VH-VL binders against Beta-L-arabinobiosidase (hypBA2). Designs and how they scored, part 8

Target 1, 158 residues: Beta-L-arabinobiosidase (hypBA2), of Bifidobacterium longum subsp. longum (e8mgh9r892to1049)
Amino acid sequence: TNVDSASKSTTNVAKDADVTGTTYAEKDTNYPAKNAVDGKTVMESFWGTKGSENKTDTLNIKFKDGKQKIDDIRLYFYQSSSSQTISGYAEPANYKLEYQKDDGTWAPIADQVRTPNYAGANYNRIQFTPVETTTIRVTFTPQAGMAVGVKEIEAYNT

## First folded at step 23 (VH-VL)

Design d30 (from d22 with heavy chain Y54N, light chain Y94W W96Y)
Fold by ESMFold2, fold request of step 24:
Structure d30 (fold): chain C 158 residues (1-158), chain A 120 residues (1-120), chain B 107 residues (1-107)
Amino acid sequence: as target 1 above (158 residues)
Amino acid sequence: QVQLVQSGAEVKKPGASVKVSCKAFGYTFTDYYLHWVRQAPGQGLEWVGWINPNRGDTIYAQKFQGRVTMTRDTSISTAYMELSRLRSDDTAVYYCARDRGWEPYYFDYWGQGTMVTVSS
Amino acid sequence: DIQMTQSPSSVSASVGDRVTIACRASQSISDYLNWYQQRPGKAPQLLIYYASRLQSGVPSRFSGSGSGTDFTLTINSLQPEDFATYYCQQDYDWPYTFGGGTKLEIK
């Protein structure tokens, strides 16, 4: 079968991935890391770094179906905008994207085109030279005094 | 042609403040992060911090936290770095440098530098 | 903060020589290592990013290698314009620290 044709069906290979984070939010049952890959971009389903004392925080996303070819990552951030949202959240000052090589080491994702060019409010699309990997990680540098909330991270082969 | 043009040299006394400007030409100012890097005479390079000109948010190296303020005026495509409570060891050339905002986080265009001398 | 250690602090060489400059990070920084050239009285200029990728317009006599903690810059067949100070810089995490520099001088 033509695997390239199947991959072009816009399948999100990060959905329901095995996800871990580096923050106190892993201890908080309200905003667990799995919320970043549950396929929901609604306000109540996000991974949050509230209470983290870390300079940066990281999500590791291990794809459910093993090694995948990807060239397109989409990041959705939670933002505090009213009394109806959880306070203290804004998009990160910046984020770093990496993939795990077969030997277990990490490499930067090369040749990125980001839309928007900076860490944007809510939706971010990152396109790049394809990589084959089982695992990606995203490291977030928060804006001063703010926490980072990730509503969803998606990965595609487009 | 991308260009960063900085304000002229300054001489200050200890305890004073200095504000250095960096005017951007040849690109969309709000699309790229700007960094400030300094170099004491005969010494190496030291990162001071960066600003996102679109939002105005900043990150400062811990050494400068509480003494540095980075701002911008998007209407004239100009970034500023103000350093307060100057000490003699703040004597340096201060550079602004453009960062693309994604990996690799490198400085592809630099201003010409602004010499700040702090002496009695 | 990630400390960057360059060696040697200076090197004397002749036009046509091959020179290597080392840079070591205090922790793994993967491939997040850049090299800059600074001529006297001038701003630094980017040579290499991602440890080994040449910036546009940089001559092919420059090359970078390494990953993790140990990196090298190699200059093949030195030219008169290559006598300058070279800095490595990590961009793995802020503050984006620089090595102490390596001054390349004419012998």
Scores: ipSAE 0.573, ipTM 0.822, lowest interface PAE 2.3, mean pLDDT 87
Fold by ESMFold2, fold request of step 24:
Structure d30 (fold): chain C 158 residues (1-158), chain A 120 residues (1-120), chain B 107 residues (1-107)
Amino acid sequence: as target 1 above (158 residues)
Amino acid sequence: QVQLVQSGAEVKKPGASVKVSCKAFGYTFTDYYLHWVRQAPGQGLEWVGWINPNRGDTIYAQKFQGRVTMTRDTSISTAYMELSRLRSDDTAVYYCARDRGWEPYYFDYWGQGTMVTVSS
Amino acid sequence: DIQMTQSPSSVSASVGDRVTIACRASQSISDYLNWYQQRPGKAPQLLIYYASRLQSGVPSRFSGSGSGTDFTLTINSLQPEDFATYYCQQDYDWPYTFGGGTKLEIK
């Protein structure tokens, strides 16, 4: 494993990005996609998939400052607990990371080093050979009977 | 050296269940997803599902939901697949296979396979 | 489910030949395509992942290409140990489906 110093950036270029998700709603109790990029990793701000009938759900993050060269993504998942009024959430069974190429097509982010290797309960760090893109997307496979809540997605430029 | 060692061949009657084991050697069992893939005689490969050995959560192909249960015992680095209400078209070699835990989900190490024969 | 179609279903070839095996997905799967070799009576073994990347220890006479829906495995200068069945597999979305296989026979 070589996870100890891949990123050279301290700037989160995903903060306040233009985001869309396959499952979100407008009502006050819903958890819109923009919550995943508002710079908060605490339990009151997350994008949620509760009620989705999709096999997977996807979140697209378009960087506010256009094309960025990134090499480090951090994912923070929401989990339901007795101290929270929002039930039915756990980290996903797994997640898929992609970037948008200049021609508008999507490619996998290859050569990832994940910490942890599986989708962890809260914090997940993913380091990779730098890619240059305006937009990333993450696709989540939920655990059976659970929804996925994303507190934050961060992407660090080089 | 990574190795996956499976339990021996089984002969079952229709309506019975079978439980196949897969013991892992040479790596940290809880750090990698484990998949089950089957192959009917003379046929191609069919993905059954996977388990995260750390948490124990599973994803099954729809074809097997309600009949398959995947479990593990982390104290002996062993995964299990149980298939219930067997029918003759469940006759196959059942493989366990390891992946890297994220995409691409390629199977870099395979068990030797367990032949399960379902006959009346 | 994403359907994977391999062609041809079998190939007869001689040592030293160049062999090409095709795999087609029922929808775009980007580069999420893997190739396996299965010798008779043995478990499958990974050859190629991410459409074109060689697994460690795989001879350079093997190569993969393609993206989207159409993929190719090429074996350059066929060797006696290469006579086996070859499977493609998509890992774009579960269930992670396999092609029907291509049996490579000597002659």
Scores: ipSAE 0.587, ipTM 0.822, lowest interface PAE 2.1, mean pLDDT 87
Fold by OpenDDE, fold request of step 24:
Structure d30 (fold): chain C 158 residues (1-158), chain A 120 residues (1-120), chain B 107 residues (1-107)
Amino acid sequence: as target 1 above (158 residues)
Amino acid sequence: QVQLVQSGAEVKKPGASVKVSCKAFGYTFTDYYLHWVRQAPGQGLEWVGWINPNRGDTIYAQKFQGRVTMTRDTSISTAYMELSRLRSDDTAVYYCARDRGWEPYYFDYWGQGTMVTVSS
Amino acid sequence: DIQMTQSPSSVSASVGDRVTIACRASQSISDYLNWYQQRPGKAPQLLIYYASRLQSGVPSRFSGSGSGTDFTLTINSLQPEDFATYYCQQDYDWPYTFGGGTKLEIK
């Protein structure tokens, strides 16, 4: 298990990645998938699943510079908390991380250390044994009656 | 040692409700999810749903939506599953099972099971 | 929902034998596959997770392999306590689903 804490890489390899979501296109007008990799962790820029009829939704992230070695992923979730936020959003009940192998098949990102272990309202860190891949995907299970908003997904090699 | 202890067997009539309890020992109750899985006599295993004891949020299989309610009392490290509008095909052993709440999602500890019999 | 199919449904073997049980998913589930053992009148017990990782306390004669859609549980040198029903379970997507089970009986 990767316990390399307190290290913060300066190179986010997920920024400006080729990203696609499973939500309906018409629901992504103001909250498109690209917001999840635009380098911003602000409340005004997020990918949202509100209106989705899917029981789970997935972001596929293909790194712009090809195959990358990564061992640290950061997730920033949107949460409804005031009159200044869009209602109906909460951190997911669960999320799953996978990477694409060279043969095109998918494998789990194993041996994770999550901080916190449950999805938090904003910042979540996942450290793991390094993997080399061109593409990762994150699958989100929303809390009942709520949507998932992702402000940013970052990936590092620490 | 981690242990999940469930309430005793129940006999109900069709249309009634049943509430099964699952008390957790040997670990921090709110640090793990609890799932409910049932098994009809001589049959396989069927997932019912899960509860996050910390927040109290739940996910139910669509088959049980509207009939199942999962709750918890953190003060006594106990989870509850209530199934309403019971029918004969709800007759099964109901298990609670622990999951750490993040992938992979395996059930490492199980309760001893609670037999629920629904018959006229 | 993802359907899990086990084969065979029943198998007879002797102490000391090598036994393999197959589990197939209706779609790719990557490595999100677990194996359980259930003895009569008892709750299931976890054997393998992530397709091939042995749960702590489980004898090394148990092993899992496979990825994607096809998985195998192997028991080397069967012991008397190994005669039970075995289930595979996918945790790739909810609802979590189980195979139909494989009953391992003594020959």
Scores: ipSAE 0.907, ipTM 0.948, lowest interface PAE 0.5, mean pLDDT 95
Fold by OpenDDE, last read:
Structure d30 (fold): chain C 158 residues (1-158), chain A 120 residues (1-120), chain B 107 residues (1-107)
Amino acid sequence: as target 1 above (158 residues)
Amino acid sequence: QVQLVQSGAEVKKPGASVKVSCKAFGYTFTDYYLHWVRQAPGQGLEWVGWINPNRGDTIYAQKFQGRVTMTRDTSISTAYMELSRLRSDDTAVYYCARDRGWEPYYFDYWGQGTMVTVSS
Amino acid sequence: DIQMTQSPSSVSASVGDRVTIACRASQSISDYLNWYQQRPGKAPQLLIYYASRLQSGVPSRFSGSGSGTDFTLTINSLQPEDFATYYCQQDYDWPYTFGGGTKLEIK
């Protein structure tokens, strides 16, 4: 797994956000979307797409305190690695980041620097030109035969 | 200089298989995704799928699921696309194209194309 | 799948003309739209990405605009080498899909 060596800002504006996810299996209701913004990066708390009928799945994150300026997003992916983990999960093949503009339309979070460049097994950092928005969404493309699990999504203004 | 060089033209019978190669030059092979796009004669472009040369994972268009296999040999920076159970409507120029694998996703470099003709 | 529709399918113009090509997506694709040029017997070449960003090495007479569902490629002063087929392509979702193409012919 990736080592989280990056310094954190004092305020994660995504924590306790109003979060919704695309459809996943009823049996996976124990892994609801809210787990992706509950402030925990532990293996026991994640949003999972297992059982999803969608070729891609999306988390929509509306910040609780209104419009935020952000330039740094952290993604923590769940990965099946032992008998102590839930099977069938891996980091996505790729992911897409968008923010909602003031007129309600969506735009890409542009000019990203990703670390690592491809989705890692756990910690991923995305740095970008600052955007101001009330809402971001992340769309995940799973590896074939695997589901995507998100332990946490964090957003900062560094 | 980034360059993608593909294998030569193929002529196949219906029901046969074809395997096209794409060798990458001028960049780190495993740092970019490779896509395959085909173009039937006089027609538009059709996306077939992609491969991550690093891990080897693939995504195929549903239309080709079960018939296409994308692989790579990292030791020689070469990607392969194999299409089986060929039919006449598979006749096309097949291109490999590079994608950096993270946003934005675009095809910045293309192979010269490989003509695959399927005829009885 | 996202359907991409280009218009017109063909257009005749003269050197020096301003030409616009339209591309419409069946659903919103944000700014995830690319434009390619394909000359006869050649592979496509990237012109524009992110709807409006000019690829390095591409002449400034090419520009892209639009967001959501409607996009436009503009060639401000047509040059002889610009007579080719142009394709829009969405990278919002897989499968990646292309427009039907617009053939730009000499009048």
Scores: ipSAE 0.910, ipTM 0.946, lowest interface PAE 0.5, mean pLDDT 95

Design d30 (from d22 with heavy chain Y54N, light chain Y94W W96Y)
Fold by OpenDDE, last read:
Structure d30 (fold): chain C 158 residues (1-158), chain A 120 residues (1-120), chain B 107 residues (1-107)
Amino acid sequence: as target 1 above (158 residues)
Amino acid sequence: QVQLVQSGAEVKKPGASVKVSCKAFGYTFTDYYLHWVRQAPGQGLEWVGWINPNRGDTIYAQKFQGRVTMTRDTSISTAYMELSRLRSDDTAVYYCARDRGWEPYYFDYWGQGTMVTVSS
Amino acid sequence: DIQMTQSPSSVSASVGDRVTIACRASQSISDYLNWYQQRPGKAPQLLIYYASRLQSGVPSRFSGSGSGTDFTLTINSLQPEDFATYYCQQDYDWPYTFGGGTKLEIK
């Protein structure tokens, strides 16, 4: 559920981005990385890590319009909650946000304010000091025995 | 003032279990992760794992999987680390350390440490 | 796991000296590196986080630099209370490993 009362910004620069996920089991076929940036926050469209052998999995998001200034990222996680959902998914134990510097190296998105503090079952907002970058990546640590599903990643300059 | 206060020293036999407590003061217990780090005598620091006091989920270093259990009691702002099947090489000072609530970054506050001695 | 290697393992210096301690990661850890000071019989205390950010209350003579795999802690104008063991730690990925430590001793 959306626990943040803040209004949604107008331009999601992550939409339709060139997105890649870490390689893992055949679930990538049915729940491809592109689902995480297709502009949909519905349960039917998500990137899933079920079957992954990795202790962490990462989404790399390269913005379609080149270098962007962003200060607000929003994550929508998939959660198994009913017979209509795919079992085995929960919000991550933790996630890490990085951006790519001009020299191609990576740096943390620092000074974050996350709402909620811990990864929520659906909507999560991360606000931070603006960064300019062509690419961000989000690394997810799943809860024990669970997979991570990402319905959508949005990025804004608020 | 943020403070982490740990339980007292323990002496255990091999094969036994030890449970160390870490009580948090001066901040909202459930807003920060708590990590456990140990240090064998004269040695460096070794990360054991973390607990999310809010949700209760944990992540353990693989080395300790199946042997360590981290729990918390939010009603008394206390975290616990239990290590079972103790071995002599588990002899160490065990620290709890606070980290930011949403990421396991830096440890800005530490407990005073709990010496756990495992000897025959 | 990410291995953290500190060098030197020990160093002798005098009050007023400039001291540098190196920390190397086995793989890129971006800026997810922290430095701690540990005095004998005491718990570690945070000095630097995010590779170069000075923790509140830490003297400005301490500074951190580096990114990726190579990092440096610098103590400018060593003070008597600075003789301790220093550890780097990566928080890029769990397990959040520490360097082996650098013991700074008085010459």
Scores: ipSAE 0.876, ipTM 0.928, lowest interface PAE 0.6, mean pLDDT 94
Fold by OpenDDE, look of step 23:
Structure d30 (fold): chain C 158 residues (1-158), chain A 120 residues (1-120), chain B 107 residues (1-107)
Amino acid sequence: as target 1 above (158 residues)
Amino acid sequence: QVQLVQSGAEVKKPGASVKVSCKAFGYTFTDYYLHWVRQAPGQGLEWVGWINPNRGDTIYAQKFQGRVTMTRDTSISTAYMELSRLRSDDTAVYYCARDRGWEPYYFDYWGQGTMVTVSS
Amino acid sequence: DIQMTQSPSSVSASVGDRVTIACRASQSISDYLNWYQQRPGKAPQLLIYYASRLQSGVPSRFSGSGSGTDFTLTINSLQPEDFATYYCQQDYDWPYTFGGGTKLEIK
């Protein structure tokens, strides 16, 4: 298991990745999947699941430079908090991290340390035993009555 | 030692409600999800739902939506499952079970079970 | 919902035997497969998680294998206390579903 470190890798390998997401509401077309990997953690740039008919939604992230070694993922969740935010968003009830194996099948990122323990608003850090993969995916389970917004997903080799 | 202790057996009439409790010992109650799983006599296991004891949010199987309510009292490390509009096919042993860790979801510790009998 | 199918539903064996129980998912669940043992009148107990990881305290005679849709639980040298019902369970997607169970009986 990885030990928490204050040091951060300088290279976010998920930035500008080829990203695809599950269906979201037409009214939220201004919040496409690419916002989750555009390098911004601001409130104005996120991928949203509002209006989704799915019980869970998924982002698939294919790294632009091929196979990467990663051991640290950062998730930034959107949260409705004021009149200046889009209503109806909260951190997910739960999320699942997987990576694609060389044969194309998926495997869990199994040995995780999450900070915080449960999904929190904005910044979440997931540390794990390094994996090598071209693609990761994150599956989100929303809280009842709420949508999930992802401001940014970052991936590092620390 | 991690232990989940459930309330005693219940006998209810159809249409009534039942509330089963699950008290956690030996670990930080709010650090782990609690699940509820039931088992009809002589049958297999059926997942009912989970609760996040920290935040209080829940996820229920669709089968039980609108009829089940999961709550918790963090001050006494106790989770509750209430099932309303009971019918005969709700007769089962109801278990609470702890989620092991970060991933959803395998159950490393179980309560002893609570038998709920629904009969006219 | 993901359906889990176990086979056989029951099996008779003797102490010292090697027993294999199969579990199949209706769709790929990657490695999100767990095995439980339930003795008569008792709550289930976790044996295996992530398809092949042995839970702490579980004897090494228990092992799990498989990925995707097909999984197996193996007991290499059956002991008297192993006669029980075994369940597989997927935690890939909610609702988290269980197999129908396999009752291991003494021959």
Scores: ipSAE 0.850, ipTM 0.922, lowest interface PAE 0.7, mean pLDDT 94
Fold by ESMFold2, fold request of step 24:
Structure d30 (fold): chain C 158 residues (1-158), chain A 120 residues (1-120), chain B 107 residues (1-107)
Amino acid sequence: as target 1 above (158 residues)
Amino acid sequence: QVQLVQSGAEVKKPGASVKVSCKAFGYTFTDYYLHWVRQAPGQGLEWVGWINPNRGDTIYAQKFQGRVTMTRDTSISTAYMELSRLRSDDTAVYYCARDRGWEPYYFDYWGQGTMVTVSS
Amino acid sequence: DIQMTQSPSSVSASVGDRVTIACRASQSISDYLNWYQQRPGKAPQLLIYYASRLQSGVPSRFSGSGSGTDFTLTINSLQPEDFATYYCQQDYDWPYTFGGGTKLEIK
């Protein structure tokens, strides 16, 4: 995968990233953090927060190929339904996007344009002024009584 | 221009409930979160909670959980905050406030405030 | 809950003075810190977001700095309209708590 400073719109630099979460939801099924970056947006491959006692949960995503220039994040949530039968999941009430600076500190990803503005049940596209980073993190605030399932996080330089 | 107009002052006894309204003008009501913030006389600001007017989902500060209900009527661009089992220390001006609409969340427009007095 | 501690509780100052107000968070909040001004009998108004970004229409004599746990609002060359109460507020995690306020009074 060619992810250097030359932009290619088809390259997802988050695929197979080194990921960690603040919770590991195994209570109903096996939904490890790696499912959020495995390139699958189809059902049952997601990182889930069911059983978490945290007010928010965070995914930390360290890109496989080191520092990347990104300006476009795509975020896919799992929502429980009659056709998506793992229970207790809805898109988050909100989510927060940060990147790691060269000095190791974290900053908000500023100047976001979100489509949709609120967290959508499935696909969410977030476009922003490019940043160069090795690592992003996403913090999810769940809706009351629900867990958050993340089917995929993608990052691009478009 | 954006404007939030709140209902008038209320006087209540302990144990009663109050419902404050906040009508939005000059923007698409369902595109922005609406927060409620209170201020006891001569005191600082305290966040009560927020509602997403599109979905209707809410988050409340823990101290109000079980006593506060936030709702909206999208047909008239109006949000409501109901606080039950009132105590004397609920006496405050209650503000509705709009956040900017995407992360980060800060309050760019505020209602004029509704004084709720709980006594005796 | 994230506790926000402001100091001082009040400041007495003259027109033309430089005033600095501090805000400390009980845990790191990155840059998720906002500053509001509240004039007597009025709702608060946003001055600064993301710790240091000036809201549109706010005079350049206002500035913010800090990250993590320690933040500062600075007013250079104080004007008569600046005598008000100032609040910091974190939007890192709910509940979105405010500092106790700093009342800026004319000397």
Scores: ipSAE 0.578, ipTM 0.824, lowest interface PAE 2.3, mean pLDDT 87
Fold by OpenDDE, fold request of step 24:
Structure d30 (fold): chain C 158 residues (1-158), chain A 120 residues (1-120), chain B 107 residues (1-107)
Amino acid sequence: as target 1 above (158 residues)
Amino acid sequence: QVQLVQSGAEVKKPGASVKVSCKAFGYTFTDYYLHWVRQAPGQGLEWVGWINPNRGDTIYAQKFQGRVTMTRDTSISTAYMELSRLRSDDTAVYYCARDRGWEPYYFDYWGQGTMVTVSS
Amino acid sequence: DIQMTQSPSSVSASVGDRVTIACRASQSISDYLNWYQQRPGKAPQLLIYYASRLQSGVPSRFSGSGSGTDFTLTINSLQPEDFATYYCQQDYDWPYTFGGGTKLEIK
């Protein structure tokens, strides 16, 4: 698993955001989208896509305090690793980051630098040219035969 | 200088398998995804799939699911694409192409291509 | 799958001309659109990414514009080496589909 060695800014603007996810199986209702922004990076709190019939699934995150300037996103993925974890979860094959423009249309978060440069287990950091937006969305592509679990999504202005 | 060097042309019969190699030079092999794109003679480009050389996971286009296998040997910075149960419409130039591993998924470096001919 | 449609399929022009190639997506792909040039017998080469960003080393006479579903590649003052086939490609969603190509020929 990846180790979080990055310093955090003072405010995670994604915490307690209005978050919605794509439809997943009823059996995973215990892993709601709100878990992805509850401020916890523990294994007991995550959003899960197990049972989803979608080739990709998306989390939409609308910041609670309106438009925010952000340049740093942190993703924490759930991974099955022992008998104490829920089986069938792994980090995604890839993920896409977008922000909503003022006119309501979506645009890519451009000029990204990802650490690691592949979708890694647990901690992932995405740094980019600052954007101002009320809403971001992350689209996940699962690895074959696996579901995606998101423990937490954080957003900062560093 | 970044280079992707592919194996030579192949001639196969229908039902056979072909395995094309792509060796990477001039950069850290495991830091970039490799995509495979093919082009039938006189036709356009078709995405086949990608491999993450670091972890080894793959994503294939639905069209090739069950017939294509992408692998890599990190010790020699080489990726492989194997296509089985070949048919005539698999005749194409197969390219490997580099991607940094995240959006946008543009292909900044390409192999020279490998011609695969499937004929009776 | 997202369908990419290019127009025209072929165009004849002369050195020094201005040429415009269109690419349309079957659904909105935001700015996730790339352009490639392919010369005869060669592998494709990246020209533009993110709809309008010029790849390093590509001449400034190439430019891309558009967002959503409609995109344009423009070549100002055609040079002899520009006569080739051009492809648009979306990376909004996999499979990462290409347009059918536009062959730019000498008039």
Scores: ipSAE 0.892, ipTM 0.935, lowest interface PAE 0.6, mean pLDDT 94

